# Designs tried in a protein design chat: VH-VL binders against L-rhamnose mutarotase (rhaM). Part 13

Target 1, 108 residues: L-rhamnose mutarotase (rhaM), of Ligilactobacillus salivarius (q1wre3)
Amino acid sequence: MTVRLGQIMHVNPNYYDEYEKRHSDLPVKFPEMKKALKEAGAHNYSIYLDKKTGTLFAYLEVDDMDKYKAIAEMDACKEWWAYMAPLMDTNPDKSPVTFDLPEVFHLD
Key: E = the ipSAE of ESMFold2; O = the ipSAE of OpenDDE; V2 = 0.75 times the mean of E and O plus 0.25 times the DockQ between their complexes.

## First folded at step 5 (VH-VL)

Design a2 (from B13 with heavy chain S104R; framework fv_bebtelovimab; at its last look DockQ between E and O 0.07; V2 from the best seeds 0.00; counts 0 for: pae E 5.8 > 2, placed apart)
Fold by ESMFold2, look of step 6:
Structure a2 (fold): chain C 108 residues (1-108), chain A 122 residues (1-122), chain B 109 residues (1-109)
Amino acid sequence: as target 1 above (108 residues)
Amino acid sequence: QITLKESGPTLVKPTQTLTLTCTFSGFSLSTSGMGVGWLRQPPGKALEWLALIYWDDDKRYSPSLKSRLTISKDTSKNQVVLKMTNIDPVDTATYYCAHRRGYRYGYAFDIWGQGTLVTVSS
Amino acid sequence: QSALTQPASVSGSPGQSITISCTATSSDVGTYNYVSWYQQHPGKAPKLMIFDVSNRPSGISNRFSGSKSGNTASLTISGLQAEDEADYYCSSYAGSDTVFGGGTKLTVL
């Protein structure tokens, strides 16, 4: 069953351009991450940046939430986290501090 | 068993282009996450980072020197080359190349070459 | 790039503990999880002692430890020995940039 996800993260204002550049590297530098996201049925994945606050707003749709959650255990994911971590707020394991948002409106 | 060695001229004149070669062994720059950086240390002064090249040819330069620096690699020869244009006496320093193992190892330079002193006359 | 300030020198007697500080003027708290420390003996290349604030590479004595509080990182050397006499540099990774402190000369008395 497809799930719509909305999330907030935070990027350091000194590194907006570097964040965008490094995130664009994901399909090339981290091909196992791209593969895992596709296998989970992740699609319509967009991340928006509010440059006034450093707030990132992510939206994506996921067909298999179990496969999506399992990505966090991959070595490739830990490398991806470490690659991005200097630019943003992270947990001790270098994963992004992420705040899930409830959906309050949907229109097909 | 990683080793790196710097080579190039020891005495250069102002305005010349300095070319330094880092020859390494014990790792391949085709391995994901691997990188080689260049740093320098003027006599009696602090270390200064210059440039870095990764396995996938991603290149990074010190912002203050970027217009004068070019870094390149030849993976088959285990070499990384740094060129610095318009050399000036302020560029007199010991130049080091150094290995960067991967993103999960703190973005640190874990193995360094012995360094080569470059003196700029005039 | 952030300016990193270290004391010019510190000293201690054999067997004592000393601490070398590294303070940045930057408000970029995230980059301070990527502080490294290097030891450099005269005429030698730097040697990595600590990365990620407090992690020791394999083969580094547990007499060397690192910590951080706010914008200040610290290298602590316990059980001071004559061979610890060297210059010590901190560095911080900041996005695509690496910056080094000015260095601290440790003298073992």
Scores: ipSAE 0.162, ipTM 0.779, lowest interface PAE 5.8, mean pLDDT 89
Fold by OpenDDE, look of step 6:
Structure a2 (fold): chain C 108 residues (1-108), chain A 122 residues (1-122), chain B 109 residues (1-109)
Amino acid sequence: as target 1 above (108 residues)
Amino acid sequence: QITLKESGPTLVKPTQTLTLTCTFSGFSLSTSGMGVGWLRQPPGKALEWLALIYWDDDKRYSPSLKSRLTISKDTSKNQVVLKMTNIDPVDTATYYCAHRRGYRYGYAFDIWGQGTLVTVSS
Amino acid sequence: QSALTQPASVSGSPGQSITISCTATSSDVGTYNYVSWYQQHPGKAPKLMIFDVSNRPSGISNRFSGSKSGNTASLTISGLQAEDEADYYCSSYAGSDTVFGGGTKLTVL
């Protein structure tokens, strides 16, 4: 079963360009992270930035939520979080502060 | 298997500083994502979070008690220490240390020590 | 700081299903996503029963389940047993700190 996720995060206004740039590094510098996402069946993963507020909106589809959630325990994920932490609002474990959004509409 | 155990004085006088030590096993505070917290529970009352320390020495304190609390760790000894200054009878409670996991576990305290009762009396 | 409100007490007969609510009074709904539930028997340390709203740690009976709607999280205990009689606390990771509810005393009649 595919689950659609909508998430809100926040990036520092001084690092908008860097945030975009570092995501381009994900497949190259963090191949294990990308692999894990793919193995969890993550697809159509997109992140949008509102430069007026620093608000990030992430949308992704996940086929295996258990595998997806397990990614957080991987060293690769922790390294990715540490890599991104200076740019954005984070929890103490360096994971991004994330607000899950309810889906109020969908059209196939 | 994770275990935690609290140690320290069980009787403290008002205005003194309370020092409690948490000795743990089954995990290391050198491991990314790991944390150890202190909580307390007055007799017959609710649980209250006091402080938390993470593997990277990031420290968090209860807003209401922050000025009185100091948390520290000795990773090599698998110990976390909590100091609370200006103790008052109202601070009489069972004090717990607990292991905290990261994002995947919703930052819950998954393993607790047995707790130690600290009585504040003149 | 976020505050969590629980009913002071709930009761049920063996075999019944009961629900304990935990309502956040703050507008910080985002941080309230990390809800955990703890069971505490008299004279014992709390035990984690539910984390992240609805996840059950290994070894916890499937009679315990968690959910959330709006600002209210719920712990449901099905097939109530005598051993379930205890205090139950909800908790949430609220930004930089952790908050607990006032606790609910569950009596099994």
Scores: ipSAE 0.261, ipTM 0.822, lowest interface PAE 1.5, mean pLDDT 93
Fold by ESMFold2-Fast, scan of step 5:
Structure a2 (fold): chain C 108 residues (1-108), chain A 122 residues (1-122), chain B 109 residues (1-109)
Amino acid sequence: as target 1 above (108 residues)
Amino acid sequence: QITLKESGPTLVKPTQTLTLTCTFSGFSLSTSGMGVGWLRQPPGKALEWLALIYWDDDKRYSPSLKSRLTISKDTSKNQVVLKMTNIDPVDTATYYCAHRRGYRYGYAFDIWGQGTLVTVSS
Amino acid sequence: QSALTQPASVSGSPGQSITISCTATSSDVGTYNYVSWYQQHPGKAPKLMIFDVSNRPSGISNRFSGSKSGNTASLTISGLQAEDEADYYCSSYAGSDTVFGGGTKLTVL
């Protein structure tokens, strides 16, 4: 089974370039995160930035939602969240403030 | 037990390059999350962050001093080196190196060296 | 980027509580939960007292506590002792990594 996820997050306008740089570091700097995402079958992961508002629009496809959700409990994920947290809106535990969006249209 | 110690010249002349070495023990700068930073404090003044290097060679510099600073590491020797070019009397300060433990530990410097006073005078 | 503002001095008597504030001059610093506090005795290196707003390193007395509201972080020292007389610095993530406040001299009268 494959689940399509749409999400909204927010990045601080002073850190657009740094956000892009740090996110591109994920597969090299956090190899356990890359491995966990691949094992969950996370693919077609894209994030778009509205530079006018600092709004991030994320889209990804996940084959195994249980494995994907379990990533949040990994030490590697907590380290990744802490790495990104200074640049964006976060919860007290450093996880990004994320708004899950209902899918209203899809065309194969 | 983590320890760090600064070494370098105690007196430097204007326009020279200041080279400071931080030698540490109790951790490796090949360990994920570990970093070493340099900070300074002019006599009677506030602390100022200068530069930092992480285990993966990611380097960060104070924006106001970036053009004068180079930070590097020698992981096999447990050393981090800071170079500051075109030294000036206003650079007279106690220079500290300090350990950083991962992003989850709040971007704090948890263990500091004793500091080394560098006087810039002709 | 933005500096952190601390009062130049605070004072208290033995046994009292005092609070030292650290205010971001812009919201950029204030929105992050990466505030640290350092204690510095004359002629000594700074010592980490609080990290990540309210966490104490091992060995730090629970008389020291940290908090944050909006763009202001606070260090509270309860049951003041003569040994607490020192300079206190806040720092936070900002700009390219780290900024420090101007420091606060605590006098125990």
Scores: ipSAE 0.441, ipTM 0.857, lowest interface PAE 3.2, mean pLDDT 90
ESMFold2 (binder alone), look of step 6: mean pLDDT 89; pTM 0.926

Design a5 (from B13 with light chain T31Y; framework fv_bebtelovimab; at its last look DockQ between E and O 0.38; V2 from the best seeds 0.00; counts 0 for: pae E 13.3 > 2)
Fold by ESMFold2-Fast, scan of step 5:
Structure a5 (fold): chain C 108 residues (1-108), chain A 122 residues (1-122), chain B 109 residues (1-109)
Amino acid sequence: as target 1 above (108 residues)
Amino acid sequence: QITLKESGPTLVKPTQTLTLTCTFSGFSLSTSGMGVGWLRQPPGKALEWLALIYWDDDKRYSPSLKSRLTISKDTSKNQVVLKMTNIDPVDTATYYCAHRRGYSYGYAFDIWGQGTLVTVSS
Amino acid sequence: QSALTQPASVSGSPGQSITISCTATSSDVGYYNYVSWYQQHPGKAPKLMIFDVSNRPSGISNRFSGSKSGNTASLTISGLQAEDEADYYCSSYAGSDTVFGGGTKLTVL
């Protein structure tokens, strides 16, 4: 069963362009991350930036939540998080501070 | 195990281009996460970061010096080269190259070369 | 001004503890502060003592510890020894990659 995820994160206003650049690096610079996301069935992954506040709004669809959650334990994921961490709000383990949002409406 | 050594001219005249070579062993710049940076320290002054190159040819430059700096690598020779144009007496400094191990190592330079003093004078 | 501010000097006596501060003064210092500390003896290359605020590389004495509170990172040296006398530099992610503090001279009296 496909799960739809909505998330909020925050990026430092000095790094909007760098955030976009580094995110575009993911499939080339972190090929194991791309592979893991593909194997978890992550689809339609979009992130929108509110440049006034530095708020990021992410949306993605995941087919296999167990595989998706397991990505957090991968060395490649820790490197990817560390790569992104200087640009955004992170937890002590360098994972992005992420607020999961409840889905209040969906139309096919 | 990881070792780096700087080489290049020890005396350079103003307006010339300074070319420095970092030769290393114990790692490869084809290995994911690996990088080599250049740093300098004028006599009696603070450390200053100049440039960095990663295994995937991603290059980073100090914003104040970017127009004067070019960093490149030769992965097969285990070398990283820094070129600085229009050299000036204020560029007199000990120049270091240093290893960077992945991003999860905190953007630190964990192993440094011994440094090479470059004097800019006529 | 540097994006990272350190005191110019600190001093202590053998066996005591000293602390060196490193304060982020610019919003372009990375959001998750990746602070490293380097020790430099006269005429020598810098040596990495602490990375990622509080982590020690293999081979570094546990007398050296790092911490962070707010926008200030600290290097603490316990059981101070004569050979600890050196310049100490903090560093963090900022701008294109890396910035250094101005350095702190530690004198062991």
Scores: ipSAE 0.381, ipTM 0.841, lowest interface PAE 3.6, mean pLDDT 89
Fold by OpenDDE, look of step 6:
Structure a5 (fold): chain C 108 residues (1-108), chain A 122 residues (1-122), chain B 109 residues (1-109)
Amino acid sequence: as target 1 above (108 residues)
Amino acid sequence: QITLKESGPTLVKPTQTLTLTCTFSGFSLSTSGMGVGWLRQPPGKALEWLALIYWDDDKRYSPSLKSRLTISKDTSKNQVVLKMTNIDPVDTATYYCAHRRGYSYGYAFDIWGQGTLVTVSS
Amino acid sequence: QSALTQPASVSGSPGQSITISCTATSSDVGYYNYVSWYQQHPGKAPKLMIFDVSNRPSGISNRFSGSKSGNTASLTISGLQAEDEADYYCSSYAGSDTVFGGGTKLTVL
């Protein structure tokens, strides 16, 4: 079953461009992270930035939520989190502070 | 297999400082994402979180008790120490240390020590 | 500071399903995504039963399930058994700290 996720995060206003730039590094510098996402069936993964507030909105679809959640235990993921941590609000383990949003509408 | 065990005095006088030690195995506080926390439970009452220390020496304290608490770690000994100053009879409780994982476990305490009862009395 | 409210007690007969609610009373509900449930038998340490709202640790019976709607998380125990009689606590990671509910005593009739 494919699950649709909507998430809110927050990026530092001083690092809007850097945030975008570093995501372009994901497939190149963190290939294992990308691979893990793909193996979990993550697709249509997009992140939007409201530059007025620093609010990030992420949308993605995941085919295997167990594999998706297991990514957090990977060294590759922890390295990615550490790489991105200076740019955004993070938890103590450097994972981004994330607010899950309820889906209130969907149209195929 | 992760295990934790609390040690320290079981009887403390008011105004003294309580020092508790958590000795653990099955994981290392040198591992990214790992944390150890202290919690307590007065007899017949609810659980209360006290403090938490992470692998990178990041320390978190209960807002209401922060001024009285100090948490520290010795990674080489697999120990975490909690100090609580100005102890009062109201602090009588079973004290637990527990392992915390990060995002993957929703920051829950997945493994607990057996707890140690600390009684505060004159 | 987040506060979690649980019913003081619930009861059920063997084989029945019961639900324990955990309601966040704080306006800061953002971190209420990380809800955990713990089971505690008398004289024993708490045991993690559910993490991140609805996930079971390895070894936990599938009779235990978790969910959340709005500011209320729920623990459901199906096929109630005598051994399920215990206190149950909900917890939430609230960014800088961790909070617990007041606990719910479950009696199996």
Scores: ipSAE 0.416, ipTM 0.859, lowest interface PAE 1.1, mean pLDDT 93
Fold by ESMFold2, look of step 6:
Structure a5 (fold): chain C 108 residues (1-108), chain A 122 residues (1-122), chain B 109 residues (1-109)
Amino acid sequence: as target 1 above (108 residues)
Amino acid sequence: QITLKESGPTLVKPTQTLTLTCTFSGFSLSTSGMGVGWLRQPPGKALEWLALIYWDDDKRYSPSLKSRLTISKDTSKNQVVLKMTNIDPVDTATYYCAHRRGYSYGYAFDIWGQGTLVTVSS
Amino acid sequence: QSALTQPASVSGSPGQSITISCTATSSDVGYYNYVSWYQQHPGKAPKLMIFDVSNRPSGISNRFSGSKSGNTASLTISGLQAEDEADYYCSSYAGSDTVFGGGTKLTVL
């Protein structure tokens, strides 16, 4: 069954433009990431930026959560995280500090 | 099996610099996501995190103590060292080093050393 | 003091269940998934009991369970035994800082 995910992350305000530019690099520089996301059925994947606070709001839908979770173990994912890490708040493994949000409303 | 052991002086005088060494086995700090942290516990009081060093030499410090703390590692000796300057009697505590797990363990401190009591004379 | 608030003490009789709460007092902690719980007997190092809100490390009894509702995480101990008498600490990680609650003394009557 398709899972809807809502998440908050943070980007350093000095790097808003660079964040957007580097994020557009994903399909070109990290094609294995694009492939893995598609294989997990990730779709409607949007990231919104509040420039007042540096807050990023991500929404995506995932058809296969096991495949999606497995992406974190890929070398390509670790390289993607390292590529983005200088611009944002990250965990020790360079993954983005991410706050999962509970869904409180849904309308079909 | 992961093990950690703290070593250093047990009695120090105010104003001195405290140097504590964590010697560990069963993991390498070159492994992605691995870290070693330092914590302390004053007698009868709560645990307090001090500092953390990661495999890629990224370092984190308690904001209130950052000006007094330095953490470093020596991967060839499997050691992490904490230095704390300008020691004061309020720094009397049991000091622990602990292994910091990565993403799959929610970044918990899963294995702790036995601790070493450091007493600051008054 | 701590951004995580725990009751100072809690008690229960052998065989009963008890719950220890850990409430975030700052919005910075309120969205976190990285709650862990530690058990500490007198004179001993802390021991990890629960990580990432509700997961148990290998070798930890299933009498220990964790949960979270809103800004409050909970550790539940079922079937209380005398050896459960200890101090219990919650902890949270948010990328740049690690914070511990003030601790809860569990007394088994």
Scores: ipSAE 0.006, ipTM 0.613, lowest interface PAE 13.3, mean pLDDT 87
ESMFold2 (binder alone), look of step 6: mean pLDDT 89; pTM 0.925

Design b12 (from B13b with heavy chain R101K; framework fv_bebtelovimab)
Fold by ESMFold2-Fast, scan of step 5:
Structure b12 (fold): chain C 108 residues (1-108), chain A 122 residues (1-122), chain B 109 residues (1-109)
Amino acid sequence: as target 1 above (108 residues)
Amino acid sequence: QITLKESGPTLVKPTQTLTLTCTFSGFSLSTYGMGVGWLRQPPGKALEWLALIYWDDDKRYSPSLKSRLTISKDTSKNQVVLKMTNIDPVDTATYYCAHRKGYSYGYAFDIWGQGTLVTVSS
Amino acid sequence: QSALTQPASVSGSPGQSITISCTATSSDVGTYNYVSWYQQHPGKAPKLMIFDVSNRPSGISNRFSGSKSGNTASLTISGLQAEDEADYYCSSYAGSDTVFGGGTKLTVL
């Protein structure tokens, strides 16, 4: 079954353009990440930025949550997180500080 | 055993730049996951986090003080330096440096220095 | 208003249990997932007592326990002893890294 995920993260207001630029590098510079996401069935992945607050709103759909969660332990994922970490709020392990949002409505 | 010790001036004048040094032992700030933070506590008041630097030179700053703070490290000397510009009497506090070990203690500071009192007075 | 709110003081007698609360003051329901508690005796540096809501570092007495319900984290000290008299601070990951509560003075009477 496909799981819909809504998430909040935060980006440093000094780095909005750099965040977008580096994020565009994911499929090119981090091909193992792209492959792992595809194999987990992570699709329709979109991130929206509220420039007034630096708040990122992520939405994605995941077919295999076990594979998706396992991505966090990959060296490629640690490299990707380290690449993005200077631009955003992160945990000590460089993973983005992420708040999962409850889904309050869905219409097929 | 991990130990940290703060050093720097104990008395500074308003408008000057305060420079504090944290000297540590028992770990390397080139080791994956290691970090050192700076915190302060004005007399009789609450703890306040100021800044943090990680092994990979990633730096974090308190949003309210970011424009005044610079944190840097010298891994060969086992030192982390904090600079605070435009010092004010309200900055009078005991300043602490503290160790962080990645996510092992949930963003907590597990080992602290003894602290150094900095008085800002004319 | 602080991001994390603690009562200014709490008191108890030897052998009793006391609880100190730490509450997010806004809609930051997630900020309590990374809760730490520090003990500070007068003139001393803070000591880490609890991390990740309920975990104890090596060497910390099992009389100290942490919990969370909704947006409120709690530190409970059972079998209260005179040496427990200290200031207690909660802390959590928020925004750029770390925020602290205002602190609670525990008096053992």
Scores: ipSAE 0.000, ipTM 0.560, lowest interface PAE 18.3, mean pLDDT 86

Design b20 (from B13b with heavy chain T31D; framework fv_bebtelovimab)
Fold by ESMFold2-Fast, scan of step 5:
Structure b20 (fold): chain C 108 residues (1-108), chain A 122 residues (1-122), chain B 109 residues (1-109)
Amino acid sequence: as target 1 above (108 residues)
Amino acid sequence: QITLKESGPTLVKPTQTLTLTCTFSGFSLSDYGMGVGWLRQPPGKALEWLALIYWDDDKRYSPSLKSRLTISKDTSKNQVVLKMTNIDPVDTATYYCAHRRGYSYGYAFDIWGQGTLVTVSS
Amino acid sequence: QSALTQPASVSGSPGQSITISCTATSSDVGTYNYVSWYQQHPGKAPKLMIFDVSNRPSGISNRFSGSKSGNTASLTISGLQAEDEADYYCSSYAGSDTVFGGGTKLTVL
């Protein structure tokens, strides 16, 4: 039932180091987010940065997509998005502009 | 109702350390998302942000003044303290403390203290 | 210079609409959606009028509105009244946290 997700986002070139620093704050500064991600079974969460373009490539695995999607409704998630928003491309509600990528290959 | 009030010396001499205290009510600086910042305004000039401390002890400083500034909190006393070292006549200004309400409130300072004028003169 | 540029002065007559601009030299305003506006009467502390580009705190008149286009944010005051005469400052997220514009003196003629 585990879903593999590939996503792209964009970070402002002035904030590469700050993005990495703030993202490392998530489990300590936003403990409710850490808890919600764990309860959704989100794991193997990695984000790669192309410093030439400011493109972020995120990959994660999610066991419970309904719980994962419900995280967006949490006040803690809105605070986390607002914390990250000055550093990256965001929608008016401060959620990151995210493009879901189709999986074209997988090997066990 | 949130209120803040600045206190400290009104006259300081060059090279001394300025210590200002912000005493507040209506929130706790252990409350999730809360922060307190310090700002100043020299007579007839623009507002300048100096420093900020959040509920989780995350501290932010103006890059140009960072080496001179220390911000700290005493959550049990509802106080935030700003220290500025090596004071100079150019630091003469009205100093304000102000409340920050989480990140989702747009990085704004929604409630301000009345301000305290600090004159630096020998 | 300041990362945010405001005109030094603007004037209008009672009942008129005026607009104060706030232009980011590094495109900060267009990207962050974190523009706020403060009103300051002589000898008084600043008062938050607009946050997050266009949102009003409780108790702020709807005569005050905020917007942005590109790297420029604008504060518009409609139905201008004598008590609107004040200094207006824009602010945005930049660098470590906060930067302010140079301020605009509004004179109600």
Scores: ipSAE 0.327, ipTM 0.825, lowest interface PAE 3.9, mean pLDDT 89

